# Ledger of designs, part 189: VH-VL binders against q9nrl2r1430to1533

Target 1, 104 residues: q9nrl2r1430to1533
Amino acid sequence: GGVHELSAFEQLVVELVRHDDSWPFLKLVSKIQVPDYYDIIKKPIALNIIREKVNKCEYKLASEFIDDIELMFSNCFEYNPRNTSEAKAGTRLQAFFHIQAQKL
Below, E stands for the ipSAE of ESMFold2; O stands for the ipSAE of OpenDDE; V2 stands for 0.75 times the mean of E and O plus 0.25 times the DockQ between their complexes.

## First folded at step 11 (VH-VL; framework fv_nezutatug)

Design y12 (at its last look DockQ between E and O 0.53; V2 from the best seeds 0.00; counts 0 for: pae E 10.1 > 2)
Fold by OpenDDE, look of step 11:
Structure y12 (fold): chain C 104 residues (1-104), chain A 122 residues (1-122), chain B 107 residues (1-107)
Amino acid sequence: as target 1 above (104 residues)
Amino acid sequence: QVQLQESGPGLVKPSQTLSLTCTVSGGSIDSGYSWHWIRQHPGKGLEWIGSIRHSGRTDYNPSLKSLVTISADTSKNQFSLKLSSVTAADTAVYYCARGPYRSDWHYYMDVWGQGTTVTVSS
Amino acid sequence: DIQMTQSPSSVSASVGDRVTITCKASQSISSYVAWYQQKPGKAPEPLIYSASYLYSGVPSRFSGSGSGTDFTLTISSLQPEDFATYYCQQANSFPLTFGQGTKLEIK
């Protein structure tokens, strides 16, 4: 890949990925490791998928981008109890996202 | 921006089933939100009826005497409320609302429909 | 169920006044409280979530505070468009519950 100017969406995704609490969200949940995940989560999503959509210019509105990010967090909260490391990481990362999203 | 619109019969007879639909526009119901029904009896406060999560799981207010069923139709971008065996006590303005997942499992309603009046009368 | 006791039920005030509305939860709910504004014939509109965070577009004259069982909504300088009924709501656990409401009227 060549050097290019990052869009606001691209930059935000980079910041999310680099965040210490991004580890639950970097890629889709493994069906092998979590056999029942896809019985509960019907619309899986992760930062790598969102990044790909950004790169393909699939987001025409900021609201669409925000919706996918929120879906990512809501999936985490739906599957993981409040006291899990995943849920706690999600809570912190979501708070970070909400601050950054105000700039969009 | 996302908008919600309630629709359904404004008049229901006692013992019948109240059926309402909330149509979502400007955003997909198949996203990371919860979808709620709230009602307000004339001159009274707000009462949470129930909600459906993006996973399809539902939560209902156990204090309601009538049977509550909330469902979603992603193909129509709608979610619905059914309240069976209604009485005069179910006369109210009914609101649908969107609930973002803020701070984990905590539910706030950030977008509301304009509300629809339902009167239970013979 | 968690009860939200809101006070006062009504308050009369003038433009420019500082107004305070309180909400008391029957048990500790951390900071999981929202505030809504409702004008006659209209749907409630969100003001505050998580006790103290303003929704986008809400004037800065609105503020929320509190944790545990006692919560407060404050309007620092009342404007004409602020006369309405206000509701608190707990978001800690199901079923979600609202306060009885506070009607803010013109003195």
Scores: ipSAE 0.497, ipTM 0.874, lowest interface PAE 1.0, mean pLDDT 93
Fold by ESMFold2, look of step 11:
Structure y12 (fold): chain C 104 residues (1-104), chain A 122 residues (1-122), chain B 107 residues (1-107)
Amino acid sequence: as target 1 above (104 residues)
Amino acid sequence: QVQLQESGPGLVKPSQTLSLTCTVSGGSIDSGYSWHWIRQHPGKGLEWIGSIRHSGRTDYNPSLKSLVTISADTSKNQFSLKLSSVTAADTAVYYCARGPYRSDWHYYMDVWGQGTTVTVSS
Amino acid sequence: DIQMTQSPSSVSASVGDRVTITCKASQSISSYVAWYQQKPGKAPEPLIYSASYLYSGVPSRFSGSGSGTDFTLTISSLQPEDFATYYCQQANSFPLTFGQGTKLEIK
């Protein structure tokens, strides 16, 4: 990854955070409020963690960045049934991500 | 950037267990994707065998369900296929593939391995 | 299981021609179909997902359409590198199933 790729990751993460459907993904799920979450989800991740990793230049390849974003959506769909507000928001935000990732 | 490579024996005797491994490079199997085995019979089309998700959940083709096991080894970044009690009908090119994970059934294969030929013959 | 039936089984066409390949599902699958291109001795390569969305790097001469049970893959101006076998795949429900393939011959 070059400087162009790192700038693109930062731009994409900002757009994801600003999206109306980002609310389930901004921070890690609370263990107190959702006590069984970490029994089911073994590799938790959220936009604030991904953004920090971008800012610290921890992604060496574009595929590593994309994998963390996809893991975030995968966790949402694994834990939340299809009809929940979280799963529906995840579906819309993932669709937005796929469009942005094709060009950025 | 992500690449998949199948490995395993090219010749298996009838009634034995076929074992194949897919090695993932340029990405992690513990990611937001699903990991699939698909085979292509000589002169015929493609057949989906099954998949594994990062949570360890598996889905198998009902036609093979009692004969197939798919597993993952995250420490080696690999996932594997075991197919029991093979016959000549199991002769095929075997592919591993990656698809986006969803909460339902929308699996499109965006990366494929090169394929490995397996012949079941006495 | 959802059967995917492709038509035609084989197409012979010239460079520059418009080619259309059809895939029919045995029951409604909404828009959950993918298309793949496979050259001899090689793995399938993704072309289209969700009926009409091109993967990055796929030439714009490829397009897909359809919903419900009837789907098409169109090559607007055939190029020599488009000689291959094409497969549709439904992604509506398990087991995932593929069409039997359409062989595109350029002569």
Scores: ipSAE 0.006, ipTM 0.673, lowest interface PAE 10.1, mean pLDDT 88
ESMFold2 (binder alone), look of step 11: mean pLDDT 90; pTM 0.937

Design y13 (at its last look DockQ between E and O 0.71; V2 from the best seeds 0.00; counts 0 for: pae E 8.2 > 2)
Fold by ESMFold2, look of step 11:
Structure y13 (fold): chain C 104 residues (1-104), chain A 122 residues (1-122), chain B 107 residues (1-107)
Amino acid sequence: as target 1 above (104 residues)
Amino acid sequence: QVQLQESGPGLVKPSQTLSLTCTVSGGSIDSGYSWHWIRQHPGKGLEWIGSIRYSGRTDYNPSLKSLVTISADTSKNQFSLKLSSVTAADTAVYYCARGPWRSDWHYYMDVWGQGTTVTVSS
Amino acid sequence: DIQMTQSPSSVSASVGDRVTITCKASQSISSYVAWYQQKPGKAPEPLIYSASYLYSGVPSRFSGSGSGTDFTLTISSLQPEDFATYYCQQANSFPLTFGQGTKLEIK
């Protein structure tokens, strides 16, 4: 990634973090609060980790960044049934992400 | 730029087990996508065989009477199909494909392998 | 299982023609339909998802519409590279099912 592309990733992550439906995704799921989560989800990821990877320039391709964001949503949908507050928030935030990502 | 490539034997005898492998490059099988096997019979349409999600969860087509197993090997970045006790009805072109998670939890296949022809013949 | 029925099974057309292919689901599937193009000896290629959204790089002469049970793929001005077989696919529920295909041939 170039300097312009890395700035776009940072801007997009900031917009995701500011969104009202970001609350399930800000930090990794707590094993104490959700003991079985890490038995089911083998590649946990959250917005704070993605933002750190952007800041460290760890994404070499835009597809790598997009894949981490999509993994985050896929974990949410894999663990949470469709009718939960977490899954509904994930659906809305993912829709917002797809709109913003097309502007890159 | 994700690419999928099928590999395996092109000729299988009746009653044997068909074993195919899909190698994923330019991306990770662990990436929160679903991974599918689809086949196309000679002169006919496409038939979904089943899928495996990055979590290890599998779903299989119930109308497919052959014993099917789909598995993944994350260390090789591969997923595989095993179809036991094959007959001539299993002759087809076999594709692997990727289905991204979208906001509606529905499987659209956005990346396809090139396909591998499997003939079941004595 | 949700059956997808395509019409017509084949179409003969000339370059520049407008072509419409239909797909009917045996029950409501909302907008959860994809369309694929397949040329002989090659894998299917994605054209449209969610009934009406074009994949990146798909020419704008392709469009999709529909909701519920009735869906269409339209090619507004047929080009030589568009002669292929087209498939619809429902993504509403497992098992995933495809239409039987529509072969688009040069007249």
Scores: ipSAE 0.012, ipTM 0.694, lowest interface PAE 8.2, mean pLDDT 88
Fold by OpenDDE, look of step 11:
Structure y13 (fold): chain C 104 residues (1-104), chain A 122 residues (1-122), chain B 107 residues (1-107)
Amino acid sequence: as target 1 above (104 residues)
Amino acid sequence: QVQLQESGPGLVKPSQTLSLTCTVSGGSIDSGYSWHWIRQHPGKGLEWIGSIRYSGRTDYNPSLKSLVTISADTSKNQFSLKLSSVTAADTAVYYCARGPWRSDWHYYMDVWGQGTTVTVSS
Amino acid sequence: DIQMTQSPSSVSASVGDRVTITCKASQSISSYVAWYQQKPGKAPEPLIYSASYLYSGVPSRFSGSGSGTDFTLTISSLQPEDFATYYCQQANSFPLTFGQGTKLEIK
């Protein structure tokens, strides 16, 4: 794609990616590193995938975009116990997202 | 805007199976949410029946577990409740609701259906 | 199961009044409490989650506080549309459970 003005979705994804707690979410979980991940998580998603969907204008409604972001967090919480670094990062990033999403 | 709508028979005979469906619009059930059934007996409070997560994992109230089945149909964007061997005590308004993941592993209901009345009577 | 004991069961108040509803959990549930408003013939509507956070669109006159076992819903200045039944709910563990409700009536 070409260079275009950032939409609200694009801007929010940029902010999420740049957040200190984005590291668990930047790309899909490695099946090699986490062999049982895809036995548990049936709809894997990550910020790079969401960004691509935004770039391709696949989100027609804000609710669709929000659903994918929430899926991303839900996957994290489904797989990771509460006390893990991943879950804690997810908790903080999700709180940030919820604040930002109010602007959508 | 996400909306939920309950549907099913308003009258069920004792010992039969109560079957309800919740139709979701404005959003997909195949997303990072949990989907709940709650009921309210006439003049009483709210009772959580059970839920199904986006992954298909179900959780049930132990008081009803042996009698309850919750399932989801992503092709129809619906999830359903089956309650077997009903009695008069199962007469209630039945609500379906959406439960988002907030900042932790805990369930709140942020969107509710309007509810459907089910009466158990011979 | 975790029991949520709500108090009072009913309360009469006037427009402009400050109203407080309490909910006590049978065990510590951290801040995992929600509050709902229900009007006659209608479904419950969410007000507060995680003890103190307002859902979008909820008037600022509503507030929640508490942690551990004791929780409070407060309406700082009661409006006519606030007369309804209110429920607390614990989201700490399954099965999810609700308080028995507080009916807020016009005096």
Scores: ipSAE 0.267, ipTM 0.813, lowest interface PAE 2.0, mean pLDDT 93
ESMFold2 (binder alone), look of step 11: mean pLDDT 92; pTM 0.947

Design y2 (at its last look DockQ between E and O 0.64; V2 from the best seeds 0.00; counts 0 for: pae E 4.0 > 2)
Fold by ESMFold2, look of step 11:
Structure y2 (fold): chain C 104 residues (1-104), chain A 122 residues (1-122), chain B 107 residues (1-107)
Amino acid sequence: as target 1 above (104 residues)
Amino acid sequence: QVQLQESGPGLVKPSQTLSLTCTVSGGSIDSGYSWHWIRQHPGKGLEWIGSIRYSGRTDYNPSLKSLVTISADTSKNQFSLKLSSVTAADTAVYYCARGPYRSDWHAYMDVWGQGTTVTVSS
Amino acid sequence: DIQMTQSPSSVSASVGDRVTITCKASQSISSYVAWYQQKPGKAPEPLIYSASYLYSGVPSRFSGSGSGTDFTLTISSLQPEDFATYYCQQANSFPLTFGQGTKLEIK
């Protein structure tokens, strides 16, 4: 929870955003472009929202930050069939996240 | 951080319904996770029983599907197992577990309860 | 259903030894394999997911490898606390299935 932990959350989010496989997760899914998404996904979240929560110091524990990131991947795997480019990107980014999260 | 604890009767009579509850602490059951029941019979390996997602969607092992019901109570932060028409073959240690994802792939169990022994006998 | 076959069923080894446990799937499961350690009287504990990734807090002497149908768990420099039964689990599709287990006995 101190200043060093909050800096670690910001650093991790930056690494996720810069990763090549971040493209499905940068912002919330458009209801216009994907009309059925919000019929299936009840707790939407994206990297821009998580980054804003880090900037506003809304995460009090590392576990809260990790839970939002894991929710993001869980939404991806529930909505997208396993052979889609979104699901494959999610699988690769999630693996990268788990390596980086060891620093928390 | 997240902890799971099974509770319920340790002894059940044949033909009755086995009822177990898993209490989640240090996190919310209404989250992006999946919630599983797994059992281990003496001398037999682990057997997945089924799962529930926070949306209420359930998936059951086909070998048990007509006998099993998994449900969740978000107000109590609990999920439950009911197994009907039990026999001595249902004697096992029962575990609840958390899966990090709500899908049939990436279905790893990253947190386990301590387990509860259930004996089915007269 | 995807059948997971572990070998050996039991292994006896000394502290400091390298131990390898194998798990074979009845069909390709990509890299969707988890490994668990179970000590007597305790619940299984997660070691490895997606064939090769260690959970946080798992000692680096544990490693996993494989894809497709053939997977291994390796323990380098065996420690006394590694006495346990080890299970693989396919995480590719429902119903989830486990290997029969490998009991590691430490002399």
Scores: ipSAE 0.264, ipTM 0.799, lowest interface PAE 4.0, mean pLDDT 90
Fold by OpenDDE, look of step 11:
Structure y2 (fold): chain C 104 residues (1-104), chain A 122 residues (1-122), chain B 107 residues (1-107)
Amino acid sequence: as target 1 above (104 residues)
Amino acid sequence: QVQLQESGPGLVKPSQTLSLTCTVSGGSIDSGYSWHWIRQHPGKGLEWIGSIRYSGRTDYNPSLKSLVTISADTSKNQFSLKLSSVTAADTAVYYCARGPYRSDWHAYMDVWGQGTTVTVSS
Amino acid sequence: DIQMTQSPSSVSASVGDRVTITCKASQSISSYVAWYQQKPGKAPEPLIYSASYLYSGVPSRFSGSGSGTDFTLTISSLQPEDFATYYCQQANSFPLTFGQGTKLEIK
C-alpha cells in the first residue's frame, strides 16, 4: 500500500543520509563554492530535497523515487571525475542504495 | 516499467541518411540516464554507435565511416539517430538502449529496445 | 580503441554443466566490464555490470569476475534457458566496445 511504500521511502532516505558517504549529497551544491556547477547540471537534486518530497507524499511509485535518487548520483558522476572524493563516495553510496532498493 | 521502441524506415538507399527514433515509455528521457544506439550487422557482434547524456552531451564512435548525429526531444520523450552517407556496411539491426550511471560511469546498457532492421540497398 | 577478445567463440555444453567464458581487454580497463545475453531474434539482456555485479532479476548461477585485462563470466549450473550468445563490453572509455561474442550451444 501507499502508506507502507511511503514509510519504506522514508526509511531508505534516513539510511542514505546516515551513511558515511552521504556528505556530497546532503544539500544542493553551492554556486559560490562551485561556480560552474549549474552550467553543467541542469536538474540539481539532493537528499534533503528528496526527503521533502517523500514527506509531502509526492512519490506515487517506487520508480519515481528511484529515478530521483539515480538523478542525484548521475549529477555527481556527470560533474566529478572518477578519481574525486565525491565520485568515490557516490559510487559506494549508490551501491548501498541498490542493495536497499531491492526491498522496495 | 520503462520500455524503449525503435522506429524508422527499414530500407535506405546508399548515400542517403538513415534516420531512426527511439520512443521511451514508462519513464522520462529527461532524467539521470544516458541514451545509446547500438547496431548488429547480420551474423556479427554488437557495435556501439553513440549516445546522448541527459545533460545533452553526445559521444560518438569515431570508427564509423558515416557521420553520426544523436539528438533528444524531451517533449516527445524520444531520442534519435541520423547516419549519413550510408553503405551496405550499415545494414544491421539497430537497438536503442538506456544507460544508467553505475559506479560513477554511464557506459552500461540496462534496458534495450526490441531492435529494428535497416537494410541498405539500391 | 580498446579491443575485447572473447574465448571461446563457441562452446557446446549440457544442462547442469559449469560454463566459463573469458574476455580479454587490449589494455587495463579496471572493473568496467558488462556482460550481456542475447537469444536469437531478441535484443541483448544485461547480466552483469562493473565486472561482478548482477542486475536485478539475474539468476545467482551467473557470476562475473576479473579486473584489469582478464574477465570471466561463469554459469555454475547451465539451465535450458541459458543457451544463447554472450557478449562482454568494456565501459572504461569511449568508444564503447564489445567482444565478438560466445555462442553457447546445447551438446
Scores: ipSAE 0.483, ipTM 0.870, lowest interface PAE 1.0, mean pLDDT 93
ESMFold2 (binder alone), look of step 11: mean pLDDT 91; pTM 0.943

Design y3 (at its last look DockQ between E and O 0.65; V2 from the best seeds 0.00; counts 0 for: pae E 3.8 > 2)
Fold by ESMFold2, look of step 11:
Formats: sequence, C-alpha cells, structure tokens
Structure y3 (fold): chain C 104 residues (1-104), chain A 122 residues (1-122), chain B 107 residues (1-107)
Amino acid sequence: as target 1 above (104 residues)
Amino acid sequence: QVQLQESGPGLVKPSQTLSLTCTVSGGSIDSGYSWHWIRQHPGKGLEWIGSIYYSGRTDYNPSLKSLVTISADTSKNQFSLKLSSVTAADTAVYYCARSPYRSDWHAYMDVWGQGTTVTVSS
Amino acid sequence: DIQMTQSPSSVSASVGDRVTITCKASQSISSYVAWYQQKPGKAPEPLIYSASYLYSGVPSRFSGSGSGTDFTLTISSLQPEDFATYYCQQANSFPLTFGQGTKLEIK
C-alpha cells in the first residue's frame, strides 16, 4: 500500500535485476525460441513486468508484490529440471530475495 | 501476514470420507506457492499427506494415494482435503501449510495453520 | 522414501546450556533440510530452512549445519521458552518426511 511500501518494492526489484543470477527472469520467455513454454506456464511473469506494475502502483498489498515474485520463481522450477542453469540461478536468486525481503 | 485456518468436522465415523477445508487470508492461493496437508498422529510424528499447486497439479504421499484428493477453489481462496474410507488410524491433528513451489524438491513449510483435531470413532 | 532419524529422542538440560540435536537421512539429501519447533498444543513453527538459514524472527541462539546425511540443530544458550519438541524434515524429494521428534525438557 502506502508510499513507503512502494519505494521499498522498487528498491527490491532493482536489487533483483542487478543480481548476477537474474538473467532467466529479466524478460518474458520468447515463444519463438521456446514454443512449448506457454503451453506449460499459465501465468508468465518477469522482472520487467513486475517493475512496470510497481511503477504504475498496481500492488495494493505487500503480499501481492511478494506473490508475483514467488510466481516468477515457481514458473522457473515448474518448467526447468533441477539440474539446469535456470533452476540453479532461480534457487540462488530466490534465496537472495528472501534475505532482502526481511526488510519488508 | 498470510494466515491459514482449517475447518471441518471433529468426529468422523469409520468408512466415511473425511473432508477438511483450509481458508487462506492475507494472500492468494492462486499464486506461486504449493499448499499442503500434514497430519500428526497421537503420540507419533508428522506425516505429509500431499499438496496442490495453482495449475491443478497434485502430489500425494504414496501410502495414501488411492484414498486422498486435494482440490482448490480459487474463488473462495480455499483448498480442501478429502480422505476416503477412514479408520481409527486416521485419527490425528490435521494441519494445512504453505511452501514456495518446488515441484518435488525444496518444499519447506513457511506458514502453518493452527491445526484441527479429527477423531475417527463409532 | 527417505527416512529421517533424530537423536536423542529426549534431552533434559538447564537454562544456559548448549544443546545439540542431530538428524540423519537414509540417503544424501544435499542441504535440503528444515527444522521446526512445536510447543505443546500448538502448531509447528519454522526455525531453519536449507540446513542453516534462519527464518526472520528466530533468535540467533539457534543455528543449523550439515550436508549430505548428517544435520544438526544447535541452541547455544538454552532459554526457558525453548521447551518444545523439535522436528527435522527432508525437502529433497516427495514424499516429504519428518524425523520422529526430539523433546527438549528444561530442568
């Protein structure tokens, strides 16, 4: 909700984007490069989309913002097996996110 | 801030179907989390029953697989457990819980409901 | 199924003592272990995930370590509010399985 929470969401998204393991999550997966992705993932989302929603004040509750970020990771883990670079990057970035999100 | 609350009957007769509902508040069930049922038998430890993910994917403990159904109703922000053909062995405290979604790995329960006691007897 | 064996089954200790609880997995589970605290009549509460990471709000006297098959939960200086039963849980694969519990009694 308030102005203080929206600033915190923006700061957290910037930290996620800057993290070395953000590369699978910056933009939506290309349907041309990965044609089956959207047959499997029903609610695609990426950091650029989340950032736009923060900029447009579309999150009313902190839980809505957190849920979009967790959805982003869960899509990664649903599509990508444990041993892939994407799943490993997701695991590390999510751990970083959980540490940063302690600040609410 | 997310809270989970179990509801359902406290007493169930043998051979009946146990039906429990978990109501989620402060967050959405239609999210990147998996939603779990776990039970605790009298004088024994915890047993994972199964989970549901918003896509409709379910995973069940093989020991209960033919007897258990977990379902979700996103319009009510609820998920439910049905356990058929209950016996006295199904007497337990039943918990609902949440984990960040991890298919079949890294599932850690970060939020628990308060639990509901179910007794199976005549 | 991966079996989780906790030891000891119970421990009696004084306020201020260092307490260590162990959990052994029947096969390697990397670092995929969680620890929970359960007080009488209450739901379990999360303490630690991924073997060594404390959840927000968990006192720093709690710590976890281990990888592979052997894991420990340590309370560096026991407090009266730590009277509870502690469970480990493997998160390597389904079905998720828990240790049988360790009851911590404060004398």
Scores: ipSAE 0.286, ipTM 0.828, lowest interface PAE 3.8, mean pLDDT 90
Fold by OpenDDE, look of step 11:
Structure y3 (fold): chain C 104 residues (1-104), chain A 122 residues (1-122), chain B 107 residues (1-107)
Amino acid sequence: as target 1 above (104 residues)
Amino acid sequence: QVQLQESGPGLVKPSQTLSLTCTVSGGSIDSGYSWHWIRQHPGKGLEWIGSIYYSGRTDYNPSLKSLVTISADTSKNQFSLKLSSVTAADTAVYYCARSPYRSDWHAYMDVWGQGTTVTVSS
Amino acid sequence: DIQMTQSPSSVSASVGDRVTITCKASQSISSYVAWYQQKPGKAPEPLIYSASYLYSGVPSRFSGSGSGTDFTLTISSLQPEDFATYYCQQANSFPLTFGQGTKLEIK
C-alpha cells in the first residue's frame, strides 16, 4: 500500500470537520431536538452529507462544492438568530471556509 | 467562477412595465445566497431595489415596493425584476448582484453583473 | 431609512498619496458597512465588508474602520488604478442604502 493524498475537496472537508466551530454542522439537525427545523429549512445539509458526496465524486466543479457549503451556512443563519452559539460558530467557520476556498 | 448577466429591453415607454432578467452561470441560485437588484440613475448613486433569497423570500425597497416584483426560476438559473408604471425617474443602469448568506447580514454584494441600461422615454 | 453620508463628494489626489473617505450613518449600524469601488462604465466591485474586512484579492493598501455611525475607507498609498468612485453601504437594516459616492480624481 501507499499513501494517497486527499483531493482538495476531501482535505477541505476534513479541515472543516476538525475546526472547533464545526459542531453545529457535523450531522443533520435532529427533528426530535428541533421539531420545527424542517418546517423552515427545506434543503437540509451537513458536513457528513457533503463528505459523502465528495467521496462519491458528485462534485464536478468547485462551484458545486462551494454551493453546498454555503447552503449549509445559510441554513444555519436562516434558522438561528445572530446571537446564538450556532450562528456565532457558523460565522467563524464560514470565515475559515472562505479563506480555504480560495485555494480551490 | 460565478458570473451574473443582466438582460432585457433597453428602452421602455412611460407607464409600461420594465422587465429584466439576471442569468447566473458558474453557480446555482438554488443555494445559500441572496440575489439583488440595484440601479444607478444617471448622475446619482446606487439604489437598492430588492432582493430574493434562496428560500424564495423577497425584500423590497419601500419606495418601490408597490411597483416591484422579483422572482426566481431555478430551472433556468435566473431571477427577474419587474417594475410597473415606469417614469423617466426609472431611467438607470440596472445591476443584479449576489451575496453570500452570512450571519451578520446577507447584504454584502460580492459579485455583480456588468449592468444593463434602461431608458424610459416616449 | 438609514442615510449614509459620504465625505468628501470628490477629492483630487496624486499617486502615492494617503486618501481617506468617510461615511456617516444617520443612526447606529454597528459594523454592518461595505465599501465598493466603481470605475466609469463598470459595475461596482466589492472592497470591504463588515466595516474592516477586505475581500479576497483586494490590495492591502485598502483598509476600513469604524463602528456605530462613523466609518472610514483609507487608501494608504494611492495607485493609478485606484482613481474611481467609492460607495459605502449599510447592511444593518432594510432598506439597504448607499452613500452618495466619493469621486477620487487625479490631481
Scores: ipSAE 0.499, ipTM 0.866, lowest interface PAE 1.0, mean pLDDT 93
ESMFold2 (binder alone), look of step 11: mean pLDDT 91; pTM 0.946

